# VHH binders against o26223, part 311

Target 1, 191 residues: o26223
Amino acid sequence: MKLLWTSQHIKVTVHIDGKVSKMDVLEAIKTRRSIRKYQDREVPEELIDKILDAAMCGPSAVDERPWHFIVVRNREMLEKIPEVHPYGAMVKDAPVAIIVCCDSSLEKIPGFWVQDCSIASQNILLAAHSLGLGAVWTGVYPLEDRVEGIRRLFSIPEHVIPFSVIPLGYPAENPGTRDLFDPDRIHLEKW
Short names: E, the ipSAE of ESMFold2; O, the ipSAE of OpenDDE; V2, 0.75 times the mean of E and O plus 0.25 times the DockQ between their complexes.

## First folded at step 22 (VHH; framework vhh_7nfr_2)

Design AB10 (at its last read DockQ between E and O 0.69; V2 from the best seeds 0.00; counts 0 for: pae E 2.2 > 2)
Fold by OpenDDE, fold request of step 23:
Structure AB10 (fold): chain B 191 residues (1-191), chain A 124 residues (1-124)
Amino acid sequence: as target 1 above (191 residues)
Amino acid sequence: QVQLQESGGGLVQPGGSLRLSCAASGFTFSRYDMSWVRQAPGEGREWVSWISYGGKDTYYADSVKGRFTIARDNVKNTLYLLMDSLKSDDTAVYYCARDAFDLYGEDSSPFDYWGQGTQVTVSS
């Protein structure tokens, strides 16, 4: 196992073959951070496939699996996303973004698609992190301007709802880890 | 240079109405979410209202819901706050603020630019 240092002095653990070391699930959860700065480095398709596979492994209400994914690599399109997503400025700097969408025609129980797509989005973040990539969840739904903006930009049909935009790439920052444990949020047996 | 200039403040009686304006310049106004924030004497800044860049989404603090209306004209590069049924507790300096486009860091302010503010005084 070798350590790779980026120009930003980001310590990345890699295998001898140049692959990023895998994390266990608890490590991935505990150490994941939003990453908004990316290296000028392409993300291999194989990693995207793994991330998308993970995205589809989450539960969904009555197994409705309403999610769709738009993988965006086109530079012009990536650069246009911030125009319709004010908090998506970092997308222009990412080599790839995944847009998580809901096909409303697949929804079986009203409203649960938000949970389904959230699970998918979180799995994308965790999978990306476990693979040595950085990502950030940029919310689209339920903001109508963002929903319609993304819809128009990517010619998304009316029955499909864009939910989140997740830029990802090799991290060019290391924000560190946070301890977010709060025992005051834990209640035993009752409130 | 990014500039925000509030206007329309003044002295009003309780139950009265005011319309605040914020003239924006130095940036593509139509690409930014905007907020109104107010600061009463001796108090901290309080978020009042938010509007999305296209104007389709609006949110209000509970204290002003049903009384205030945020709006924008992207052609005129102007943000508005319509204030009805004003109360003494609404007395404050009102600021327009631009939502930060590039939010780096979890502790960063959601706003990157502010106007000078306009005084609103509600008094009998």
Scores: ipSAE 0.624, ipTM 0.837, lowest interface PAE 0.7, mean pLDDT 90
Fold by ESMFold2, look of step 22:
Structure AB10 (fold): chain B 191 residues (1-191), chain A 124 residues (1-124)
Amino acid sequence: as target 1 above (191 residues)
Amino acid sequence: QVQLQESGGGLVQPGGSLRLSCAASGFTFSRYDMSWVRQAPGEGREWVSWISYGGKDTYYADSVKGRFTIARDNVKNTLYLLMDSLKSDDTAVYYCARDAFDLYGEDSSPFDYWGQGTQVTVSS
């Protein structure tokens, strides 16, 4: 096994039944950045499968798992997203996008599906990053114009709510990491 | 090229009303979210209000909520700010700004174009 030292932390490459652990989870969380520029390079279906598997590993309210995912690779469709999503302009340049949706018929406890789909969306970002991809969460819900626009564009039925659009690809930029720790946000025992 | 032209400012008494207009040209206005931003003398620019490209979503700074109303006319390519119950603290140059609401921005600027502004002065 190969041991790597980074700033007082130990990194270990581990083989588990033929699987390789590439990136420490804390490292992934700390180094993930929104990536809006992508290489002209296809993303293999196998990586999308791994990302969606990770998306579905998150907890949900009473295990309701209300999420559905639309995988968009079609150039014509990707190029139309900016027409209904002003901050989705980079989607036309991405090799693929994932639309995270809530199927309200799967809701078991009202008012928690937003948290559920947020967890799935963040897992997509982290999994993509761990696989050497870059992604960005472009917000759809709760903005009515964006929800209606995406629903119309992808023929999403009324009981299904588009939550986020996540373009991804091999990154063509490196924004670097940020140090965002703020001890004033931490309250011991009480406010 | 993108152009934004504000108008409708002026001098008003406290409690008065004004309607600001912003004429947009050089881009497909109906595809962009829009904001009003203001700047008092010696201060940085302060976001005031935002409206989505179709007009269905609006947000306001706490300092103006309940007193100001943002609106748009996508046929005439015009953005509006209806200001009621004006206070001396509302004195500023008001700018119309092209904007898309970036819910999860890490390093993005929400404003890429704005005009020369229109002066609003609330005094007595």
Scores: ipSAE 0.557, ipTM 0.823, lowest interface PAE 1.6, mean pLDDT 88
ESMFold2 (binder alone), look of step 22: mean pLDDT 81; pTM 0.811
OpenDDE, look of step 22: ipSAE 0.444; ipTM 0.778
ESMFold2, fold request of step 23: ipSAE 0.445, 0.470, 0.522; ipTM 0.775, 0.791, 0.811
ESMFold2 (binder alone), fold request of step 23: mean pLDDT 81, 80, 81; pTM 0.809, 0.806, 0.811
OpenDDE, fold request of step 23: ipSAE 0.613, 0.612; ipTM 0.837, 0.838
ESMFold2, last read: ipSAE 0.414, 0.455, 0.475; ipTM 0.766, 0.787, 0.800
ESMFold2 (binder alone), last read: mean pLDDT 79, 80, 80; pTM 0.802, 0.807, 0.808
OpenDDE, last read: ipSAE 0.619, 0.614, 0.574; ipTM 0.837, 0.834, 0.822

Design AB11 (at its last look DockQ between E and O 0.49; V2 from the best seeds 0.00; counts 0 for: pae E 2.9 > 2)
Fold by OpenDDE, look of step 22:
Structure AB11 (fold): chain B 191 residues (1-191), chain A 124 residues (1-124)
Amino acid sequence: as target 1 above (191 residues)
Amino acid sequence: QVQLQESGGGLVQPGGSLRLSCAASGFTFSRYDMSWVRQAPGEGREWVSWISYGGKDTWYADSVKGRFTIARDNVKNTLYLLMDSLKSDDTAVYYCARDAFDLIGEFDSPFDYWGQGTQVTVSS
């Protein structure tokens, strides 16, 4: 069974068996949108594995790879996330969420973990989109309430910092296309 | 029904201080980030300050940084704005706003509910 999903004039064919048509990287980047509405449909584990694989393929400072991922499918836990994440309301409606974390003990150079986890988070979004899923990056770090909230909720050790919560699911919305290119933000040779 | 009611505004001289309060009801106050937004005459709304649901995180616009302090009492369901060293440019209607908890899209307003506002006038 093939499911066709059209987002921003891109048709993504998703097979129930987890096989999906691929889009090129530029298309994925340009057409990706935050998706906050999801179908009442489970995300196959195979897709999550692919997403997590992609999440771990990004560069990191001196190859420190400080990231950890919590895959959350438990309905009760998903429903609790909004309680400690005011902008995470959509998480309760998602079939799965990935919490990106940094293990500070893996840091080789201080501070770059934010970039590392950002890259991982973005790769999750791009991979999800390329696989016909919708996702949204909900920021946890650097907000202390959110960090501590997620930490407590998932019993995350003190040396591990929750960075982002990314709900995923089959999209139940189509935000359409947008053009974000701004030539005024491009400076040649100097500011 | 979500309700936000600001109070504490008034007339004050430059250099003076005011404390604004916002009484919240109709929702679980402790689960929402809150903000103060102001609108001066003839101007657009300016985001003044933000506080996280637990009160541990705050943000201030550059225009008020070092002078204003946002705080909240989740037991009293009240948001506060302590305004010190007030300037004429601080004259505005100040609104209490609830941060949007249920964002539909990327371009949604960050706030979903507002109070009626309280007038702050800074004049010699």
Scores: ipSAE 0.557, ipTM 0.818, lowest interface PAE 1.0, mean pLDDT 90
Fold by ESMFold2, look of step 22:
Structure AB11 (fold): chain B 191 residues (1-191), chain A 124 residues (1-124)
Amino acid sequence: as target 1 above (191 residues)
Amino acid sequence: QVQLQESGGGLVQPGGSLRLSCAASGFTFSRYDMSWVRQAPGEGREWVSWISYGGKDTWYADSVKGRFTIARDNVKNTLYLLMDSLKSDDTAVYYCARDAFDLIGEFDSPFDYWGQGTQVTVSS
């Protein structure tokens, strides 16, 4: 057993069956729903750390990893988001939100940062779900009004591009599952 | 009470132009994205155009791209649709609609309020 120095964002783990997951990955993908209502309950920092660790595990164009994350817990800041994001109204009721950003100075191949930040955003949703939390991806990029508004509100520099705002918390709703499988979208060998 | 009131419809010949207006009241207009939606007789709804709350972003259905222009005046709380090069297939009731849900959404209906509509008829 290799012991690690205790620090913020590092935890000692114990394995029972060779993995640490609380939920099967296919189950997480199939059962994750957008959650817009949250319990009045804090989300522990260690859960946010696990979610952000998962976000950073995603592949990126030529391993550029252009993402940055702003963790927002301050009530005044959360309550201002609807001023610049019309569909972020539930964010004011969330205990925490994560803003996914691209630092364009980290881009190695132009324009693929959108895919990179999309992967990170989806990993946040799946990780939150696997930890018993609910989350929703609210869109920022490519809408100029939203990008400029969020950048202004959080003092984000011009070379950093806010991509998404993801409020999360313990869910206070259960919207059920969706059946989205469409065989007509599947093409064998050719279009 | 949220209210949306369209005006400016009418009869026009093919190739003509028309400007629709939508007066908004009962909400902070400048904080909402807005759409125009149309419905031809016996048809379902067809989204026409969208404009972001600040007016910097606009999108158009392929059927109207290059011919229609969406605009807003956040001081007068008014949404506009300038329609040029009108065709008979543009004949429909045009509705001003307030977008309810994000572009990346899991929702049943993208609009929470719309007006009574204004008739646009393109015929020779």
Scores: ipSAE 0.392, ipTM 0.750, lowest interface PAE 2.9, mean pLDDT 88
ESMFold2 (binder alone), look of step 22: mean pLDDT 81; pTM 0.814

Design AB12 (at its last look DockQ between E and O 0.67; V2 from the best seeds 0.00; counts 0 for: pae E 2.9 > 2)
Fold by OpenDDE, look of step 22:
Structure AB12 (fold): chain B 191 residues (1-191), chain A 124 residues (1-124)
Amino acid sequence: as target 1 above (191 residues)
Amino acid sequence: QVQLQESGGGLVQPGGSLRLSCAASGFTFSRYDMSWVRQAPGEGREWVSWISYGGKDTYYADSVKGRFTIARDNVKNTLYLLMDSLKSDDTAVYYCARDAFDLIGEFDSPFDYWGQGTQVTVSS
C-alpha cells in the first residue's frame, strides 16, 4: 500500500514500510509548504531520525553546532504547547513535534545561533517534505512569552533557548505550490 | 462567537493623548497575541502595534514608536493602546485585531478577527 502526497507539480510516494521516493533538493525547496493538518497516523522513528540527521547537517558559525532537539510524542505535552504558543494550534493534532533549541554555552560567536537554528529548522522542514511528511515552522524565539512558555513546559534550562516548534505528520492537506520568485529582489553587482 | 469592541476614540488636539480599549470576548484572550491596526481615510490598513499573549513582547510601527504603548489585561480581557503626542497623521479608525500572524509568513492575513473600530481624530 502506498500513500500518495500530490501537489500541483510534485508527487511524493510514501510506502507503508517507510520507504520514500527520492526528491530533488530544488524540488523539495520549491514545493515545500507549511502543513498544519495531519493524518491520524504515527510517524515512524526512522523518519524522525532521518529528519534530525538532516537538521544537524547544516552549517553553523565556526562550526559551533549549538542546536539541541526535543522530540515530543507525548499527547499531553503536544496538547499543552498551544497554551504557550498561540500559533501552534496545529501541534495538538500532530503525532510528533520537534523543538529546536540553542545551547548558548556552545556558542563560539554570539548571535549566530539564530542563523544556526534557522538552518536546522529549515532542514527539518525540507527533510520532512522530502520524506512525504508535512511540517510547519512555528516561531518561538525571539518572543519572550513563547520562549519562556516552552522553557517552562519542557523544563529547559536557562542557558538553552527554545527557538522553534515544528510539528510533523503525514499531510492531511494539500496547499498546492506557489511561485515566490521576484526579480525585483535581485540586484546585480550593486543595490 | 469572537467579539472585539473598541472604545476610547474621539477628537483630540495635536500633542494630546488618548487611551483606546478593546474588549474581547468569545475566546480565551490570554492565549492570543493582539494587534492594533488603523485605517486613515482613503488609505489602506496600517499595522500599529502588537503585543504577545502574555504581554511581555511588544512591537510598534515606526510611525508610532515612542508615542504609543500597547498593553493588555488578561484578567479583564482587554487590550489597550495608550496614544501620546498625537499627530494629525494619527487620524484614523483604530481597530483591535486578534493576531493570526505567521512569523514564517504563510498566512494570507495576519489577523483573523477585527472589531468595528473606533474613530480617532487629531485636529487643531
Scores: ipSAE 0.714, ipTM 0.862, lowest interface PAE 0.7, mean pLDDT 90
Fold by ESMFold2, look of step 22:
Structure AB12 (fold): chain B 191 residues (1-191), chain A 124 residues (1-124)
Amino acid sequence: as target 1 above (191 residues)
Amino acid sequence: QVQLQESGGGLVQPGGSLRLSCAASGFTFSRYDMSWVRQAPGEGREWVSWISYGGKDTYYADSVKGRFTIARDNVKNTLYLLMDSLKSDDTAVYYCARDAFDLIGEFDSPFDYWGQGTQVTVSS
């Protein structure tokens, strides 16, 4: 920790020894890809904390913030996810996964939790990418088989709805970026 | 080894009905979502219907919704497609396909195994 005091003005600069790389927000959005292969490398708890902080920064219906997050690092639990999620095979190879859930007791306006948890899930993907991690959103809600399976596996109570499972880790693949802009999808003033 | 074997195709008149079956072997059928996909002459493959591994969730292409019903029997390892109110546009080879990738996200190739196909021809 280094503090610097300058001349006529009282300036206190807290300098945390270390480097932080910054990615422009548009660059993050354009370059984020679903990453399904991970290095055999632990993800520091500090990075998970930053990702979850970002997840909770999203807007929500009437500020209801209905989200809860289950952080899964236990190898045995990660290896069980494919038993209840047909396309969760990469989760067993991930050092960590985040399960985004809705606590329906926190809803203020019924039914908007899907938008709320979608925003949180996308923020997780973008934050992970900005920190040099790769992630993928694997769908749970609204598929009844997956919701029941994940709820059972993680002992999630009936009033809590698992929404997505997001494995993440340092990427071991690079799919590259895609140019998806399509002007034909843009309608000025009306359809 | 993964095997998918379709049957039940044939020649039917417009407005008729047909039931397709797909026998699955060489994998744990009840752990996989499954689809029917069709290919009309001179066309690319078109997704028709999807069913979740436990059978609780189903989806249909707009072109067949209300006319086709997908079902599965996880005891007999069999996928079904019940086709009603058949139209000439339904003429195609129908394939049983095992889904490889999540419905949500970026699809590169949604299916990893296909059956041999069964011909459905709708003509009067």
Scores: ipSAE 0.375, ipTM 0.749, lowest interface PAE 2.9, mean pLDDT 87
ESMFold2 (binder alone), look of step 22: mean pLDDT 80; pTM 0.811

Design AB13 (at its last look DockQ between E and O 0.77; V2 from the best seeds 0.00; counts 0 for: pae E 3.4 > 2)
Fold by OpenDDE, look of step 22:
Structure AB13 (fold): chain B 191 residues (1-191), chain A 124 residues (1-124)
Amino acid sequence: as target 1 above (191 residues)
Amino acid sequence: QVQLQESGGGLVQPGGSLRLSCAASGFTFSRYDMSWVRQAPGEGREWVSWISYGGKDTWYADSVKGRFTIARDNVKNTLYLLMDSLKSDDTAVYYCARDAFDLFGEFDSPFDYWGQGTQVTVSS
């Protein structure tokens, strides 16, 4: 059984056997949308592995690779995330969430971990989309309440900083595509 | 039903102080970030201040930074805005707003509920 997910311009075919049609990187970037509604369907571990593999393929400052990932499938835990993340309501409806964290002990140059974890988070979103899944980036860092909330909830050690919570699932919505190109944001040679 | 009710506005002289309150009901107040937004006559709405659900994180517009303090009492379901050193430019209707802002979300509006507002007039 093939599940076809159509955006206005892109059809992603997801096979039940885990085979997914290939999506080129530009298509993935341009057509990706935040998905906050999910089907009552489990995400295969194989897809999560692919997503996590992608998450770890991004660059990091001096190759510090400070990221850690918490994969959350436990329903109780997913349901608790909204309690400490006001904008994470959709997490309770997702079959799985990935929490991207930074291990500060791995940081070689201070401050770049934010970029590193951002790249990892974005790669998760893109990979998910390319695999026919929907995801959304819910920001944790740098909000102290959210950081501390997630930390407590998942018993994250003090030297590890939760950065983002990304619920994942098969999309139950189609928000369409946006044209976000703005030539006014492009400056040639100088501002 | 979500309800937000502002109070504490009034007429004050430049340099004066006011404390605005927003009584929240109809939702779990302690689970939502909250904001103050103001609208001056003939102007658009300006985001004034923000506070996280636990009160540990705050933000202020540059126009009010150092003069205004946002606070909340989650037991009383109340949001506050302490306004010091008020200026004529602070004259506006001040609204309490429930924050729906996802930092990485694609929302049309950063707020989903608003109060009726309270008038603040700073005049000599």
Scores: ipSAE 0.539, ipTM 0.806, lowest interface PAE 0.8, mean pLDDT 90
Fold by ESMFold2, look of step 22:
Structure AB13 (fold): chain B 191 residues (1-191), chain A 124 residues (1-124)
Amino acid sequence: as target 1 above (191 residues)
Amino acid sequence: QVQLQESGGGLVQPGGSLRLSCAASGFTFSRYDMSWVRQAPGEGREWVSWISYGGKDTWYADSVKGRFTIARDNVKNTLYLLMDSLKSDDTAVYYCARDAFDLFGEFDSPFDYWGQGTQVTVSS
């Protein structure tokens, strides 16, 4: 059946192979690596929506959900990030970056927003990986130079704290897996 | 192209002080975080201190906290380490190093450029 629709109602995409990525959660956790090289290929808005939906599924202290996300696709803005982030060179080469922020006015109990935004940031990395994308967490908080620089660049208000900048795209590298399991870090019943 | 050149090492007695300098060239010094790293005889390299590109953030290894002060002069493109209350176990070659990866790197080697080092010897 041929679908003839106006552009107002539906976009029809044809995937010749018709497959989407499926990944077991333990596989995603074990195989996710920091990816700093990206293909010259745009990331569809639909994938960013899925990633941010996953980011917001994380738990937060007393369900405070203090996170906000800035999605950056503008080339000029991406190219300015290295001016305020010494290790943001790969961000200028990414098709998109996500800035994870805390809105401190949403805190219900003090001192847990870092955990909350860390959970959201890790969920972004895992969701991106499960969708065939690569990402890396570049640190902003708690470094005062970086917090101030990112806040200035993106006009972030003083009560909002930029936490991390996460560039992402289709990977152009494969760093392989690592065996990091260390049984000496496991303590049964007590230290 | 990138050059890091340490100076200011020498022989001191326990309790003494030294000021190390690292002259940087071949890159925009003020855009990079920097570290001091040391290597004692027969040991691996030990991270000592770190300073952010603007100088607002500093960190120290527990072994030197309260005794060492890291600083930078982005006009002179120079990194400094002021070492006070020196102990015999501070004896090492001290290296100026440029950070290569962000806080959340997944590699053992966070530094991409190193100086030649300057010897600090604290004699009993």
Scores: ipSAE 0.352, ipTM 0.729, lowest interface PAE 3.4, mean pLDDT 87
ESMFold2 (binder alone), look of step 22: mean pLDDT 81; pTM 0.819

Design AB14 (at its last look DockQ between E and O 0.91; V2 from the best seeds 0.00; counts 0 for: pae E 3.2 > 2)
Fold by ESMFold2, look of step 22:
Formats: structure tokens, sequence, C-alpha cells
Structure AB14 (fold): chain B 191 residues (1-191), chain A 124 residues (1-124)
């Protein structure tokens, strides 16, 4: 029996370090930062499972759900990512990384898989943050050098498109919260 | 230590061409995306063009599309900018810059190392 997260009007309760914690969804969205420095501390499989469950809760075009996820914990593999991803240096220092991919055979409407995988990727960032982890989205698609490099490194088949690489771990930095609200970007009724 | 040295600038008539070079040393050049950035007198810095570490992906500012070509030689550790159909608005100091952060970064600047720049002057 696998216990799954419920999608209801309650705050999600999760176990972090043996203690119960909660985070309001708006707080999670406003306080999430890109984290590139991680503690030398293992991330439990349970937390990765919760993060991937959250990733799959996102909407997708015509419910196509084109995403696949590669969970990378092997040190040798993590250390090779910088060879094919110029800004993946922090990935070698992360305890785990998640590669978000699109299976083009699941695509029902051409081209919307980018939005679908973007939604899944952002959900990974938010879920990780709510669980006390830090993460950062490193881009792969649409850069041909990165797509080709990641595909070869992880033996990803031709019909599957690597979209993003997301290293995560317990944060070893705190960049602080930023106030990014800009009312000049809001238009009422018309442009 | 990381070093970026631009060359190839000069005085050019409108409609002319120049090729800028940037010699890179002190780092594994082929593992970094690179950009050209320019600064005209009295203005802020304007991103011009970008090339991926393997050279397969390129992007250009709208102001230079169709006239400029970015390229790299990972054997010679050199970045290039071929500028055609130059006009007075292209007058600027051109800088070679190494991209520091992925596009999804939350930092003030996308570049961590810059060259000293090379002057391009298009006589009106």
Amino acid sequence: as target 1 above (191 residues)
Amino acid sequence: QVQLQESGGGLVQPGGSLRLSCAASGFTFSRYDMSWVRQAPGEGREWVSWISYGGKDTYYADSVKGRFTIARDNVKNTLYLLMDSLKSDDTAVYYCARDAFDLWGEFDSPFDYWGQGTQVTVSS
C-alpha cells in the first residue's frame, strides 16, 4: 500500500527530520529561492517520493501528463553532469538531482509539453521548499548542447526530451526573501 | 586565473564589417556559455549575442539579428563576433563575457568575468 498526498483544503503535513511541519502555500511560493549550496546530508527517499507526487499534481494540456523523472543519487553520475551542463557545478555537490523529461509519445497536442514540464518543474521546487529542502532549476531544453549531453549521459532515448535538471538537498545558504511585486505589471480590463 | 582579451575593434565606415576575437585562458573554455555585450557612450550595457558551450545554440539581440554572427573555436579557446552591415548605432565598446549563472538564476548579473573591451567606431 502506498500512501499518497490528498488534494483537499488542508495544509499538507509532512515529516522532516522526525518532526511534523507545515507551510502555507502562499508562504512557500513567496519564500522559495534558488539554492545552490547544500549540507552534507542525505535526503530521505520518502521526501523525494513526496516531491515527485507533487510534481505530477500539475495540470497538463488535455491531461497528457507527458513527464518522466530520473532520480540521480549515484555520485559518479552526479559528478559527470558538469561535463555536459556548464552551470550544473552545484549538482555534483547535491545529494540528489531530479531530471524532468518529456516522453513525446505521450504528447497529445504538439508543443504544449514545454508548459507541462515547466509546471512539474516548478512544483518540484515548491514541494522541496515546503519540506525544508533547497533546490534550483537548471535549464536543459531548448539548448541543443545540453539536451544532447544529458541524453547521452543518462541513456535517454530519442523520443524522450530532457527538460531540466534540478539538484536538491538541505540548504547550506539562505539568500533571504525578496519583494518582487510590481503593480505596473498589472492591467485592469485591457492592456 | 580567468582571462578574457578582446581584439579586432577599430574605425569602420557605415556598411562595413569587422571580426572581433576574444582569447580565453585560465578556465575550461569549452564548458562555458559565452556572450558579447556592448556599451555605447552614455548608455548602459546591452547584451548582443550568446553562444552555448558546444556552439550549437546561438541567440541575438533584435538590434543585431541578421547582421552579426557569433562563433567559437573550442580548440583555440577563442570567441568571435562577425559584424556585417555596421551602422552608427553599433558604435560601442564590445566586451566578451563569461556566463556565470543559468538563465533561471536569481542573481543581479548573469556574467562573472569580463574582458577589458575593444572599441568599435562606425563613422557617420
Scores: ipSAE 0.343, ipTM 0.727, lowest interface PAE 3.2, mean pLDDT 88
Fold by OpenDDE, look of step 22:
Structure AB14 (fold): chain B 191 residues (1-191), chain A 124 residues (1-124)
Amino acid sequence: as target 1 above (191 residues)
Amino acid sequence: QVQLQESGGGLVQPGGSLRLSCAASGFTFSRYDMSWVRQAPGEGREWVSWISYGGKDTYYADSVKGRFTIARDNVKNTLYLLMDSLKSDDTAVYYCARDAFDLWGEFDSPFDYWGQGTQVTVSS
């Protein structure tokens, strides 16, 4: 049994057989933080599969499911991402990154792909966290420099739009907890 | 050491134009998104404009949209702010700021370095 340290002082018990203790969805949402420092430890493929499964479980406009995922483990490629993503410096230190993309040819209703890919990206973050990993959403779209940079770097076809780059790894930092609840943002029945 | 030095400020009449420059040094300028931020007397800092590291993406505060143009020369390590149709409300110290965190960051401040600022005064 290994104890994994999460960014919120949450201990995730990982069994020797690779089973991870379950985190309830509210806990995952509330305790998730962006993690930009990672341990020098590989992420098992099984966890990536679980994360990607979660990424594909979100809703999409008219069930268009426009998302594609590039899983990047190659060190050279990870090290190149910061060159086209100024705030992706942490990617070079991550054992793996997921690039969320939209295949525009799958889009049924224009513009909703952003929501679809956002949901997918968030699910990646939540799933990662629930599995004792740390991740961060680095925005690509709609910044043209970043979109084109990532596109070029990964030879992404023109009809496919890179949306986000999400480095993943076992966390090597603990940003602490945040209380983000704001009752002033809640309106009853009317504004 | 990271250095940002603003210049080009001054006194101008309403409707006038100014061009601000920010000379950057001590870092790879072409790899950082940059912003202009201003602070009027007695007011907090207000974000004015943003430009991506490659210069292809620009954003503006609503207060300056259509009047200001942000640009950069990555060869010269210089950030620019072209200010047209200046108004009295544009009076402020203008700062060049280096973006430190992604737009999706969970940080209080997205900037890690600032210049000393340059005074822009719009007055009749």
Scores: ipSAE 0.469, ipTM 0.777, lowest interface PAE 0.9, mean pLDDT 89
ESMFold2 (binder alone), look of step 22: mean pLDDT 81; pTM 0.813

